VHH binders against FAS-associated factor 2 (Faf2). Designs and how they scored, part 11

Target 1, 346 residues: FAS-associated factor 2 (Faf2), of Rattus norvegicus (Rat) (q5bk32)
Amino acid sequence: MLPFRFTYYTILDIFRFALRFIRPDPRSRVTDPVGDIVSFMHSFEEKYGRAHPVFYQGTYSQALSDAKRELRFLLVYLHGDDHQDSDEFCRNALCAPEVISLINSRMLFWACSTNKPEGYRVSQALRENTYPFLAMIMLKDRRMTVVGRLEGLIQPDDLINQLTFIMDANQTYLVSERLEREERNQTQVLRQQQDEAYLASLRADQEKERKKREERERKRRKEEEVQQQKLAEERRRQNLQEEKERKLECLPPEPSPDDPDSVKIIFKLPNDSRVERRFHFSQSLTVIHDFLFSLKESPEKFQIEANFPRRVLPCVPSEEWPNPPTLQEAGLSHTEVLFVQDLTDE

## First folded at step 21 (VHH; from r3 with E102K Y111T)

Design w1
Fold by ESMFold2 at other seeds, last read:
Structure w1 (fold): chain B 346 residues (1-346), chain A 124 residues (1-124)
Amino acid sequence: as target 1 above (346 residues)
Amino acid sequence: DVQLVESGGGLVQPGGSLRLSCAASGRTFSDYEVGWFRQAPGKEREFIGAITSSGGDTYYAVSEKGRFTISRDNSKNTLYLQMNSLRPEDTAVYYCAAWTIKHSGDTIYMTEYWGQGTLVTVSS
């Protein structure tokens, strides 16, 4: 009836077909699949208004995944921008209030133009023959399956009847899958509760062993500390005894009583014992200290006092007496009585 | 045999940034789309964005407000998620996933692989 209109669309199709042999189809590379969906939605609203079925906001793969997970029907619409029936279908069928209600209540609705890369790859996968094109997809026998295809212009009442028929014929598969998932979930919850009880028992056993180990280690540390203290005291006592023996061996010999420089000293020890020994006037007072230190009955720490006049003799180097004097320099007589004072507790 | 391992999660202050990594096995980027999802406690898993298999182009969920950027390092076979201007509502387990679909007649074969997830906590 309009030969120019028919010839024009046919020539345009031939031109696009021929161009594919010369250059790659720009739709073959998917670059922004979410953008393709959003752009179709905006174009749809611009051309046909905002009263339409709710579009799935995502890629075809995402729509398939959500339909599988939620056990819902997925309605896929492929829009042929250049097809003569596309505008009528969108305005009069998809936007019919009763169609909108059916789609919104019973299914997920994914739509895209076949002139966009995302729509084109779905077109290559679904292999539609003409437009408008609808496919119904759902989980059937544990596999996502195309269970209905509608091609060509269809009126809203017939669209409702066809979609309802496809859903009614297949809804028992979804009911069966829901029951199996519920049983599987109940089994997994029970298994997890049993595993948690086992781990709690294991943790209790491990805590008991940890407490036993810590108690054994505390006892071991206490015993080791006591033993080390005991060994240290015994070592100290042995060292003291060795020092006494060394000093005894280093003492100069006792001078003869006939030596005119001989000094006889009577020592009064803290245990009320008296000890006598002769020394030489030329000897350092350190010899007196070394002699007393070598005695078994002497205190570990002591000082030596003379009387008449009363004084402490500097027999050991100190800040006041870095070099102790000789017996002669200290003013000792040929016979002396010296007192040993115990300093061990001071 | 696709293996995906996420890393880089942790505790971050509000307004901060964090970069997540997803180490992928062998030929994953050439054979699959690879992308990021997240799941906040008590909420459904949410798509963030992905890289296409054929061209390596990035794309994002409609809900994404431009705070997150996806990139890839081909030499390390690793996908990244750069997260900026983080808010407490971004607290979630973040998953890396790889997927593909194939049609054979009326049957649709869907293949999906998921990582173990990495926890991101945004708190003062």
Scores: ipSAE 0.766, ipTM 0.905, lowest interface PAE 0.7, mean pLDDT 86
Fold by ESMFold2, look of step 21:
Structure w1 (fold): chain B 346 residues (1-346), chain A 124 residues (1-124)
Amino acid sequence: as target 1 above (346 residues)
Amino acid sequence: DVQLVESGGGLVQPGGSLRLSCAASGRTFSDYEVGWFRQAPGKEREFIGAITSSGGDTYYAVSEKGRFTISRDNSKNTLYLQMNSLRPEDTAVYYCAAWTIKHSGDTIYMTEYWGQGTLVTVSS
């Protein structure tokens, strides 16, 4: 069986169907623009030798950016691999020593094959009509601008003359931009210096005020210390006086001079005065200390010495003598002379 | 208007690794080439690598020795730089940038956006 199916198409329907199968040029998708540049450099050296202008090693956009930043001319060469004049131009014009010298000294040189996606992209942008193709690009009136185009085969002398003419005609725009950038840089440096000076002045003022506050606080603290020491000394004097009065109230009565167990003691005080008092032999030596402490004339700290034999009497409980002995146990006679030694400064 | 913010810089020992990120706001990466640059003290700014606008393919400077990898996360609008086998010479401020160019007759319109940079220090 042979089935037949017929469908009717308009011209527009046929056209729409055919458009589905038209594919974009493979060069329209840029995948490795740096690789495209390197590939051209290697191909150029293989075909034409290593004596050539220095190739810019980067993408077209990078070359434009560097030319703008550095205020340099950018020479762009688009290579037509299959054009009949490409080989002669490369060998006889680009590789001529005088052309190499001019390009290397005066401009950035970017070159790529239009068979590579990066070169094709630049071709679509620059829209060259034939090969060889050169374009001169520079910063003009704050925009990167194509200021010259050279198309077709050209001899090295004419190439030098035309490149030089294009550069000479456009130098004033680069000089103007260079001056404007220097003015902006000097203004920015001045503003930064003024800002830094202001901050330094502010820090100096803050440091000065901090030191003033620190000295005021130091003065206040010293004044408070002196006042507290004064109050503490007054409290200490009052406490001492109260202790003397309490000890006086707690003293046992003086025994009668007729008491056979009475001990008469003559105390020689540090001020060379003397005080006499009777004690009982059965009393602890602490009574002697308490009596002397209760006297207004006595030093704040003192010790009591006997001279025959010379010894310090243990009249106050200590680690050596936790319970001071009685007058009897200390070997005191019915009449004794004891010496009071001032210990206040020890 | 595109705003770019780098992060991930810091101090690292020689032989170490860091991953830098670049967050974009305002526009998508699809309209621009986006890439990484660095500038060491007293040196000129140096291209590292980028992602093309047309196909999202990555490419690197001729001088790049294979230690750095660029990637993109379009869901977060973020570009990454993975740096491996770091050496003291890699010490620099690293910048993210986005750019495009358009020709109209003889006039070339260049649009560039730059981040503020993030410092990477490689020191023993």
Scores: ipSAE 0.743, ipTM 0.887, lowest interface PAE 0.7, mean pLDDT 85
Fold by ESMFold2 at other seeds, last read:
Structure w1 (fold): chain B 346 residues (1-346), chain A 124 residues (1-124)
Amino acid sequence: as target 1 above (346 residues)
Amino acid sequence: DVQLVESGGGLVQPGGSLRLSCAASGRTFSDYEVGWFRQAPGKEREFIGAITSSGGDTYYAVSEKGRFTISRDNSKNTLYLQMNSLRPEDTAVYYCAAWTIKHSGDTIYMTEYWGQGTLVTVSS
């Protein structure tokens, strides 16, 4: 049995280890792509002067991104430093006033030497065959596309014609994309407006329901308050009735008419009825209050007045009279008429 | 699925410093270039600087005056923007972005992801 697959992968591992120590092309590692562009621009101006097309000052990827976003043509120039035709092309074609005007007005212009890492990376991607090299790139069918390649020395008039031809043949793709972006933007604005209107309507509906909910809760609270008040009043009436029954049961017996200390009192009630009862001179005035309170017809709150002299009798303990006096101490005679006054303060 | 979340923005006085963070999903730095952009009110978005996908080298926009430094913490998968000597003109929303480009014949496949941005205000 021979594990060829295992042996094969071991050989590949050995090659992978050895490849780590091969010195790769120094251009293969891009370290400062913006610096590569600036370096080319400076070298160009030193050799050919400052009258030249405006260079895009950024990386290849940034130029592509800007061309896509702005729906512009991107002209890419790869400079072959050692090629015999590079100097003539730059001096005679790129720096010609009509070429400068065309490039500056119609396109983005990205340029770099293939001796620099950024230019080399673009060279490996575009795979030019000779220099001078130009590529035209634009957004076509929703993707950035190389739509033209110019290789070899070219005179300025021919360069203008070739660039114009490429742009004219492809301009309708850019127009179509502009229309599609406007259509998408308009539908997005409409959807946003519809979403905002829906949200506003939802907030209005929620506020309306909140107000209805608060009104129902307010009505329910009012109904609960009325019901609680009714229950409290019924409980108060029951307590009063029970208190009246207790007081009636606890009253001292009426003294005999033959008792020399017997007091006959005639009470005039607020309903103009009259009630008689005998009391003992030694009893506290509280007995009078308890008797009147035990009567079914008596007011819930009342006070007791005597005439000759006119006064309110202290029949209930108060701050002024903590211990109410006896009938004798209050100066009542053997026969007395007392008035029961209903207290109107609720 | 690339996720980029910026943080660290806020109000800072002129002459001050601020460090922005961009938390990225695990393989983002190996597969994409990652960098910083900003957009001031009424202006177009502008490039600040980036880290290359292989080698981890930093580079900056031509307009960068040397006040900003980009660094990366591989253990946290986080890109930083250290901003020093801040000026009111630096007021902008700062974005983290990741991108890559692949050629296939004449077709160029561009992939880009953007964070939601973090506001930096430089004001006295």
Scores: ipSAE 0.751, ipTM 0.899, lowest interface PAE 0.7, mean pLDDT 86
Fold by ESMFold2, fold request of step 22:
Structure w1 (fold): chain B 346 residues (1-346), chain A 124 residues (1-124)
Amino acid sequence: as target 1 above (346 residues)
Amino acid sequence: DVQLVESGGGLVQPGGSLRLSCAASGRTFSDYEVGWFRQAPGKEREFIGAITSSGGDTYYAVSEKGRFTISRDNSKNTLYLQMNSLRPEDTAVYYCAAWTIKHSGDTIYMTEYWGQGTLVTVSS
C-alpha cells in the first residue's frame, strides 16, 4: 500500500512487459505441460525425499476441472527455484507429516516450478508477489475462485492453521453445491422414470393393437374359409341337380306293357324303397344307369347288381366294358329285380 | 459455440489399429487446447493426450505407453487419434474435447466443449 512499494511494482511490471517485446521469454510457449509437472515431481523427490504430499499428475487446467467436478479444494504451489526460502519450505513445511496428512486427506495438490512453461503460465495468471506461494481454489457461487493466498515462508503448524481456516470459511459453498447437484440428479431420475413409463405404455398399446389386428385377421380368414366351403358345396349340389335333370330329359320313352320286347325292372334302392320301369331289350344298359341317376333319391355314385346269377351289371362304360351291352345281351328276362348299391363313400 | 464431432470408432481385432477423427466447427482451434479422453464402462473418464494452444505441440497423459499418437490438420480443423497395438482393455467411448481457461482477478472462467463420443470395441 506505500507509494514507493506501489510505484516499484508498477515500474517493474512495465520493464518486464517491455523486455518481452525485445526478447521472448522461453517459458511463454507451453510445449509439454505434463512433462513440466513430472519434472517438478522428480526434482522434488531428489532434493527433499519421497515423503511428501501426493502430487496431482496433470496440467493446471485438468486439476481445475477435477476440483470443480469432485467439489474439492485445489491447493496450488508455485515453486521459485532460485528463492532462498523455497528449500526450507519444502523440507520443513510441505514434508511435515501433519501437513502431508492434511493435504492428502482434504484437497488436490498441484505443484510446478515457475521456471517451467506450465508453472510460468500459472504464475502469470495468479500473479504471486513472492515465494513460497500457495493458492487455494474451489467452486464458489458456481465459479472456480481463488479463496486464499499464502505468500512467504510459513512454519508447518501455521500452515495447517491457515489452510484449515480457509477451508472452514468456504466449506458451506461446497455443501450447497452438493445439495444442488443432488436435486438436479433427482429430477433427472424422475424424468427418466417418466420417459420409461411412457415408452412402456407405448409398447403395451402397440402390442395390444397388434394382438387385436391378428385376431381380426384370423377371424376374417376363418369366415372366408367357411363361406368358400359353403359356396363350393352349393355349387357342387347345383351341378349335380342340373346333371340329373339333363338325364331325365334325354330318357327314351317307356315302352308299352304290350310290347313283346318290353322288360319290367324292379329296382331295390339303398333306402329300401323300390321303383319300377319298363325298358326295351334293344336298349343299352346305360339307359338303366341314366334312369336311376335321374331319380331325385338316387345316390351320387352307385352300381347295379343282379342276383341270379349274382353279378354287377355293366351299366356305365368301364375298363372291362367300354361299350355296355343291351338288356338282351346282358341276359335280362322280361321281369327283373335289380339292386342298387350306394358307392358314394370312398 | 464450438461443435465437435467424433468419427472412426468401431470393432477392431486385438493387436489392430484404428484412427479416430474429430471435426471442429464454429470458432477456430487456435484459442483452445484440444485433446482426447476415453471412458470405459463403469470407470471415470481418462485423459489420453492433447495439443497445446500456444504452438500445436502434442503431449500425453503420464500413464500413456506410446501406443497412441495425436495429430492435427489445421486446414481442415480436424484432430486425429491414431491407436496402435489395441488391447481389449482399450474398449471405451472415446471423446474429443476443446478447452480454455481465463483468470479475471480471483475468478477463473473455464470453457469446455465435448463431442458426443465414438465407441471403440476391441475383441475377437
Scores: ipSAE 0.746, ipTM 0.890, lowest interface PAE 0.7, mean pLDDT 86

Design w1
Fold by ESMFold2 at other seeds, fold request of step 22:
Structure w1 (fold): chain B 346 residues (1-346), chain A 124 residues (1-124)
Amino acid sequence: as target 1 above (346 residues)
Amino acid sequence: DVQLVESGGGLVQPGGSLRLSCAASGRTFSDYEVGWFRQAPGKEREFIGAITSSGGDTYYAVSEKGRFTISRDNSKNTLYLQMNSLRPEDTAVYYCAAWTIKHSGDTIYMTEYWGQGTLVTVSS
């Protein structure tokens, strides 16, 4: 038996050696899938010439997406670079004019080398057994489906027959889906048009109703304003009449003609009428204003003017005359003529 | 299950640049390929480029002229499309998409998710 140190290192070394065989396939990391397709295209043209089917210039997932959207067959070619039959297939089958015509007119054609990461990924997904390898893919029963697989060397006439057979057997599914999509699209367009027409009609009706409501409100408000103005003027007239009656009731009695302090005043009103009344020298000039205000024929606003000397008598309290003077203090004689001036415009 | 939110579209002058963003769910880049497409008015949807799920490598459509660059910010789970030297023919709705393919026997299961798109207008 060996020392522990020797056996430990030997076992560890064996373990380290085994771990070195576990490494990822470099093709497992997809770095530039578009570059992989372009590089195959360039290699194909270099080896086999420029007369070939049109290559789909995009990734496998893009080709699947386009085939699904366009309801087209997708032909997938996986190239085995090291397989003995690959060159013959490319030169004699893929580049045959009748094969080129069929592929270009009926399907999308995606091709890649299985030595490139994108081709390797598709190889792992499709799990081909040998080369050359072709798969036909289409939308079938709402799922993308591999509907045919061709493996091994095949001559151009047989290739055409096999591809045509696969397409004929499956074309009904594509036609049915195409019709369903067209019906769905037409229904969606019609519904949108109907919705737009309904909304337009609704907006027109709402605007018409809004205008009618606004017009009714405007007329009603104008009518209310006119009525409020009429009522306010009626209240104003009633208040004025009540004030005139109140002043009449509160007037002091007219002094006797024989009273030595009696003042006889003749008022000349704006309507050219004359009114006579006796006052007492001790009374305030406000009594004169109150008397004239109580008359039915007097203006709503007026001032009282004497002519000798010409002056406006302060018969109502004002900023200049908070307490109007008495007839005595205002210098009125025992007989006086006063003029009433209409101030209603003020 | 996958959420993709595009942003960054708008109006830009010819010759200008614009960067589009696609915010993705946290595991989207590990489980799916994620990439950019565009659709011009009256045209079919066109592939621009993508990032692979296996290693985060970028690749582009054969038709790509080298004016567009795809990059990723792992800290924000965001894919970017840097568009330079923009021309009026680049006017389109730009879409972010995530997809994967699984084979089970003869049946091929295709899973794909799309963003709502962001409009890019290149005009004077």
Scores: ipSAE 0.761, ipTM 0.902, lowest interface PAE 0.7, mean pLDDT 87
Fold by ESMFold2 at other seeds, fold request of step 22:
Structure w1 (fold): chain B 346 residues (1-346), chain A 124 residues (1-124)
Amino acid sequence: as target 1 above (346 residues)
Amino acid sequence: DVQLVESGGGLVQPGGSLRLSCAASGRTFSDYEVGWFRQAPGKEREFIGAITSSGGDTYYAVSEKGRFTISRDNSKNTLYLQMNSLRPEDTAVYYCAAWTIKHSGDTIYMTEYWGQGTLVTVSS
C-alpha cells in the first residue's frame, strides 16, 4: 500500500513534469486546412465587414500551385489574432477600397490566422518576425520564390506603393515565363501536325500498296483462268482428233463396185467439198455418220439430209429412232446425193 | 518518382454512383498529400478533396456538398474517390494527384505528380 503508492505517485509526478517539456504544439497537426481558411474568412467578415479583398478559398499549397500555373503573384497574409496592430491593419489598410482594388486586380490573396494549424504551418515555413505580416510569392527562374516581405503596421497608401514596387520589379520574370510557355506550345503543335501528316502519308502509302497488290492478284487470276481455258480447249481438240481416228479405223470396207447391193453416195459438206463412198444396202445408217465424223473437214456436230423428198436421215440414235435403219430400210437409191448440215453450236 | 494511374471511369446515369481508383507506384503516399481534381470540358481544373500527409485526415473543397468521399489503402498504395448522387454537371476528366512543398530560404520547392485522368460521363 504506502510504499508502492508513494513510489508510484512520485514516478508519475516525474513523468508528468517531463511530459510538459516534450508535448508538441497542438497547432502542429493539420487536420482540416480548408476549414481553417473558411473559419478565418468568417471571423474576418464578422470583425471587419464584407468589404475586403477576395480570399483564396483553399490551402496554401493550392494557392501556390494556382499562382504557379496562372503566372500570378500570390499575396500571403498571416494574421496575429492577439497582436495589437492586427485590427487596425485589417480595418484601415487591408479593407481600404484602393487596396481591395489592387489586390483583386493584380494577385491571388491567401490569408489565415497563425492560431489555426494551416496558418501555423505557413508561419513556420515563412518565419515572420512580427505582425501584421505579408509575403509576396511568384514564379521566378522556374521556382516559386518569396520576392517580398512586409512586416509591421503600414498605412494603405504605403501598402499600395510597396506592393506595386515589388510587382513591378519582378514582372519581367513572369513575362519571360509566359513567352517560354507559348514557344513550347507552338513547338508541340507543329510536331503534332507533322506527326499527323506523317501518319496520313503512311496510311496513303499502305492504301496504294494494298490497291496494287489487289490489282496484281486480279491480273494473276485472270491470266490463270485464260491459261486454264486454253488448256481445256487444247485437250478437247485432241480428244476429238483421237475419236475421229478411232472411227476411221473401225469403218467397214467399201463394197466392190460390182456388188449389186452397193450404194454410191455423194456427200455435200458445208464447205462445198464433195466426198464419195460406197456402202452396202444392208448397213446401218450409223455407218454413214461414222464415215462423215472420221473426215477432217466434217463439222463436229452435223445432220444428214436427203432431197426429194427433203428429210433428215436418222443416222444417229435418238429418242424417235433408238436403232437407226439400214440404207435399204431408209429407201436410198443405188446412187444418192446427201447434204451435210453443220449443227456446231446447237 | 511516383506514377499515378486512375481507373473506374465511365458512363453512369444521373443519381448513380461510381468509385474511382488511383494506383501509385514508387514511394508510399505517407510522404505526400494526395487528392482528386476534375476538369470539365472548357473549364478550369477544380479541386475535389484530399488526404493530409500527416494524420491521414480527409478534407474537401468548399464547394463540395458531401456527395464525394475520399479514402486510401496504404497496403495497396491506392487512393479512392466514391461519388454518389451523380449529376450531369459532374461530367469531367477526373485526376489523381500527389504533392509536397518544402521551403528553403526564399525558395519554395513544389513536387507534383499527376495521373493521366479518367473520364466520367453522367448522362441519359
Scores: ipSAE 0.725, ipTM 0.878, lowest interface PAE 0.8, mean pLDDT 86
Fold by ESMFold2, fold request of step 22:
Structure w1 (fold): chain B 346 residues (1-346), chain A 124 residues (1-124)
Amino acid sequence: as target 1 above (346 residues)
Amino acid sequence: DVQLVESGGGLVQPGGSLRLSCAASGRTFSDYEVGWFRQAPGKEREFIGAITSSGGDTYYAVSEKGRFTISRDNSKNTLYLQMNSLRPEDTAVYYCAAWTIKHSGDTIYMTEYWGQGTLVTVSS
């Protein structure tokens, strides 16, 4: 039976290929599903008036999605434009005031003509046998489910009874799903509250560590500042000592005691110590200042006074004395006593 | 399976324009309807418009007044939302979604994919 089996599959493939080129119905291509709904609504109002159930204004898939989300019944009406019972049903059943009240209060109502692409697509999915056709759809066991079908002409009292029966038989599934959603929401809220508390604790810990880091850095900066001050004082002291040594090396030699131009000066220092040195009458008084500065025991700043007469000797250039005089010009005797006055705090 | 990534959101001035993009994976446009939704703070998510899976026809919510235009670039697998004459009330998170439904007997299988959303803020 091998030739038949191969031939059968080959013929079936050819048949499937040929069926692809059959275009039996312009309704097969959905182009504007929202327009199809609006078109039906306007046509309905022209034929049957404006007193009718509120139409869902959207596509079939949107109506299904909203019914699922809102946990509501969805009533689907497929209108057969060419069926003899369609006008009677619309005028006398759908537009009956009690039916309008029931549909508007208890369900979403989606309606479309099967002559329009959107209505035709739903017709192919629901596979109605005759018109008028109603289907009731709801969320049942976590999936959207057709829970009732009404086909053929039905009077308004019977329509109300049948719709009410379908809803009452299935209402507990919606209640159960509503409770499940509330449970999940309560769990999510609790987790979010716990997460927020954790983040608050984490921020508090981070702030504490930031303050500790700032305190450590402040202490380190203060310690560095103290160390820099100590180093600066040591450098100043060393520089002063170097200056004293440089001046000592640059002093002119002491004249012989036998030199007739030799001047012997006894200096009385601020610590009551005495030093003696001979100078030459031709030397500038600056030599006296340089000698005293070179002594380790001398103040950083000082002036030199003579007593007879009492006067401050100009041993350092100043505005008053830009060129200090020689020992001779200052009137010093061959033997002098000079007083060194400490000026360090001036 | 299906991946949708929105981009192009941001801050715009009233009266301005903005184009949002939704990059889709693989054969999403051939297998699904793809469209745009938005959700303003404290409000329900609302449909803006979509493109059909076959033929690429666009359609819009009944409430849409013509300021928004949907287009598609098949070479980039990208859906666009061109928003013009923006107002502060257009401030919302804008979502791209892809969906399909299939009936099997009385059971209806609904498949939906959503992007993460892109924030559009219209303010001075």
Scores: ipSAE 0.763, ipTM 0.905, lowest interface PAE 0.7, mean pLDDT 86
Fold by ESMFold2 at other seeds, look of step 21:
Structure w1 (fold): chain B 346 residues (1-346), chain A 124 residues (1-124)
Amino acid sequence: as target 1 above (346 residues)
Amino acid sequence: DVQLVESGGGLVQPGGSLRLSCAASGRTFSDYEVGWFRQAPGKEREFIGAITSSGGDTYYAVSEKGRFTISRDNSKNTLYLQMNSLRPEDTAVYYCAAWTIKHSGDTIYMTEYWGQGTLVTVSS
């Protein structure tokens, strides 16, 4: 086109006028790359039928990422809508059953029209010279790499041969990468197993220490409790002994056998032993209780029973006998046999 | 460097809604495509949708059925994922990612960054 001749404009006006002729291609703004792929798939099926290679349903970036992750070949097809050879290639090569089988079994297949922004973006990156255009991409030396380019009309047999040649020439790079990934996985699994074993051993040791501390504390508490019970029992025995000695010191003297008011009492103790002592008829029955309590062989708590008639003698103050009677008032004879009944559990 | 921080995950009943946020570093949206992925336990990572690096247009995975909406707040450098009509199968860790592709001759340089993820649980 002929350059515009200079007119009387300011420098900015000249710049604005010139900028009118250098407009960005409308395809340079990618707006819906997934939509671009889907629209091509629909257009392809409308024009050429449903018997075709499986299209990758995603963006070019996603196809590259999946090919890298899965260690697969990626075949990229750029469709020139207006090129005279595009229809023949699609109908007679891409839709050939042997080509479909090869593509579906060996590679990911990404396709888009260069009239759509996503296809145009890939076109700018791959820089095809003519249509039909195919590129083969794979992970090579740790980088995604274009390893083959096919441009121009190609018959299905020749397409199969050329795609197979490209794949065979590059297969060893993928095999090597698969082996390296498996080695890294085995190393990570082994390290994880070693870490798990270490953590399990640590947890087991912590549980053993916890149980050991718990058992030691329980044993210490039990031993302390037993020792406190021993001390309490020793203190109780001492208190009882002191009380028995106090009662013995406070007992009135035994009356003479010649005293006409003396009472001889034979006590039958719970251990079947007998104890005899003389009392005075004027003495309270509490003297009998105090005497029996002062004996080392006596129970801690007891009651005193007479027979003929059978009765419990009130030797200790109670609600019914606040002032225990004298021996005379209780009706004791000059000679009595009294029975001591052990009440320690009651 | 690119920094991506997700937030807004949590427990939601079926039929409920959640809004996830992804705070991005200053120039991330101008230099990269930025989008959302999710990964359920034992499943492959699944693309949800993204914003293009030019023009700022949103787009979604072929499988997306219109329950999720992606938006951006340029003033806050934040990408959002509005999730409606949530179902138990939406339970997953949701990731924010940024990526770009550059060709130099036959070599293709792929750069990607990922956030830490935010857990979304849909259960009653």
Scores: ipSAE 0.758, ipTM 0.899, lowest interface PAE 0.7, mean pLDDT 86

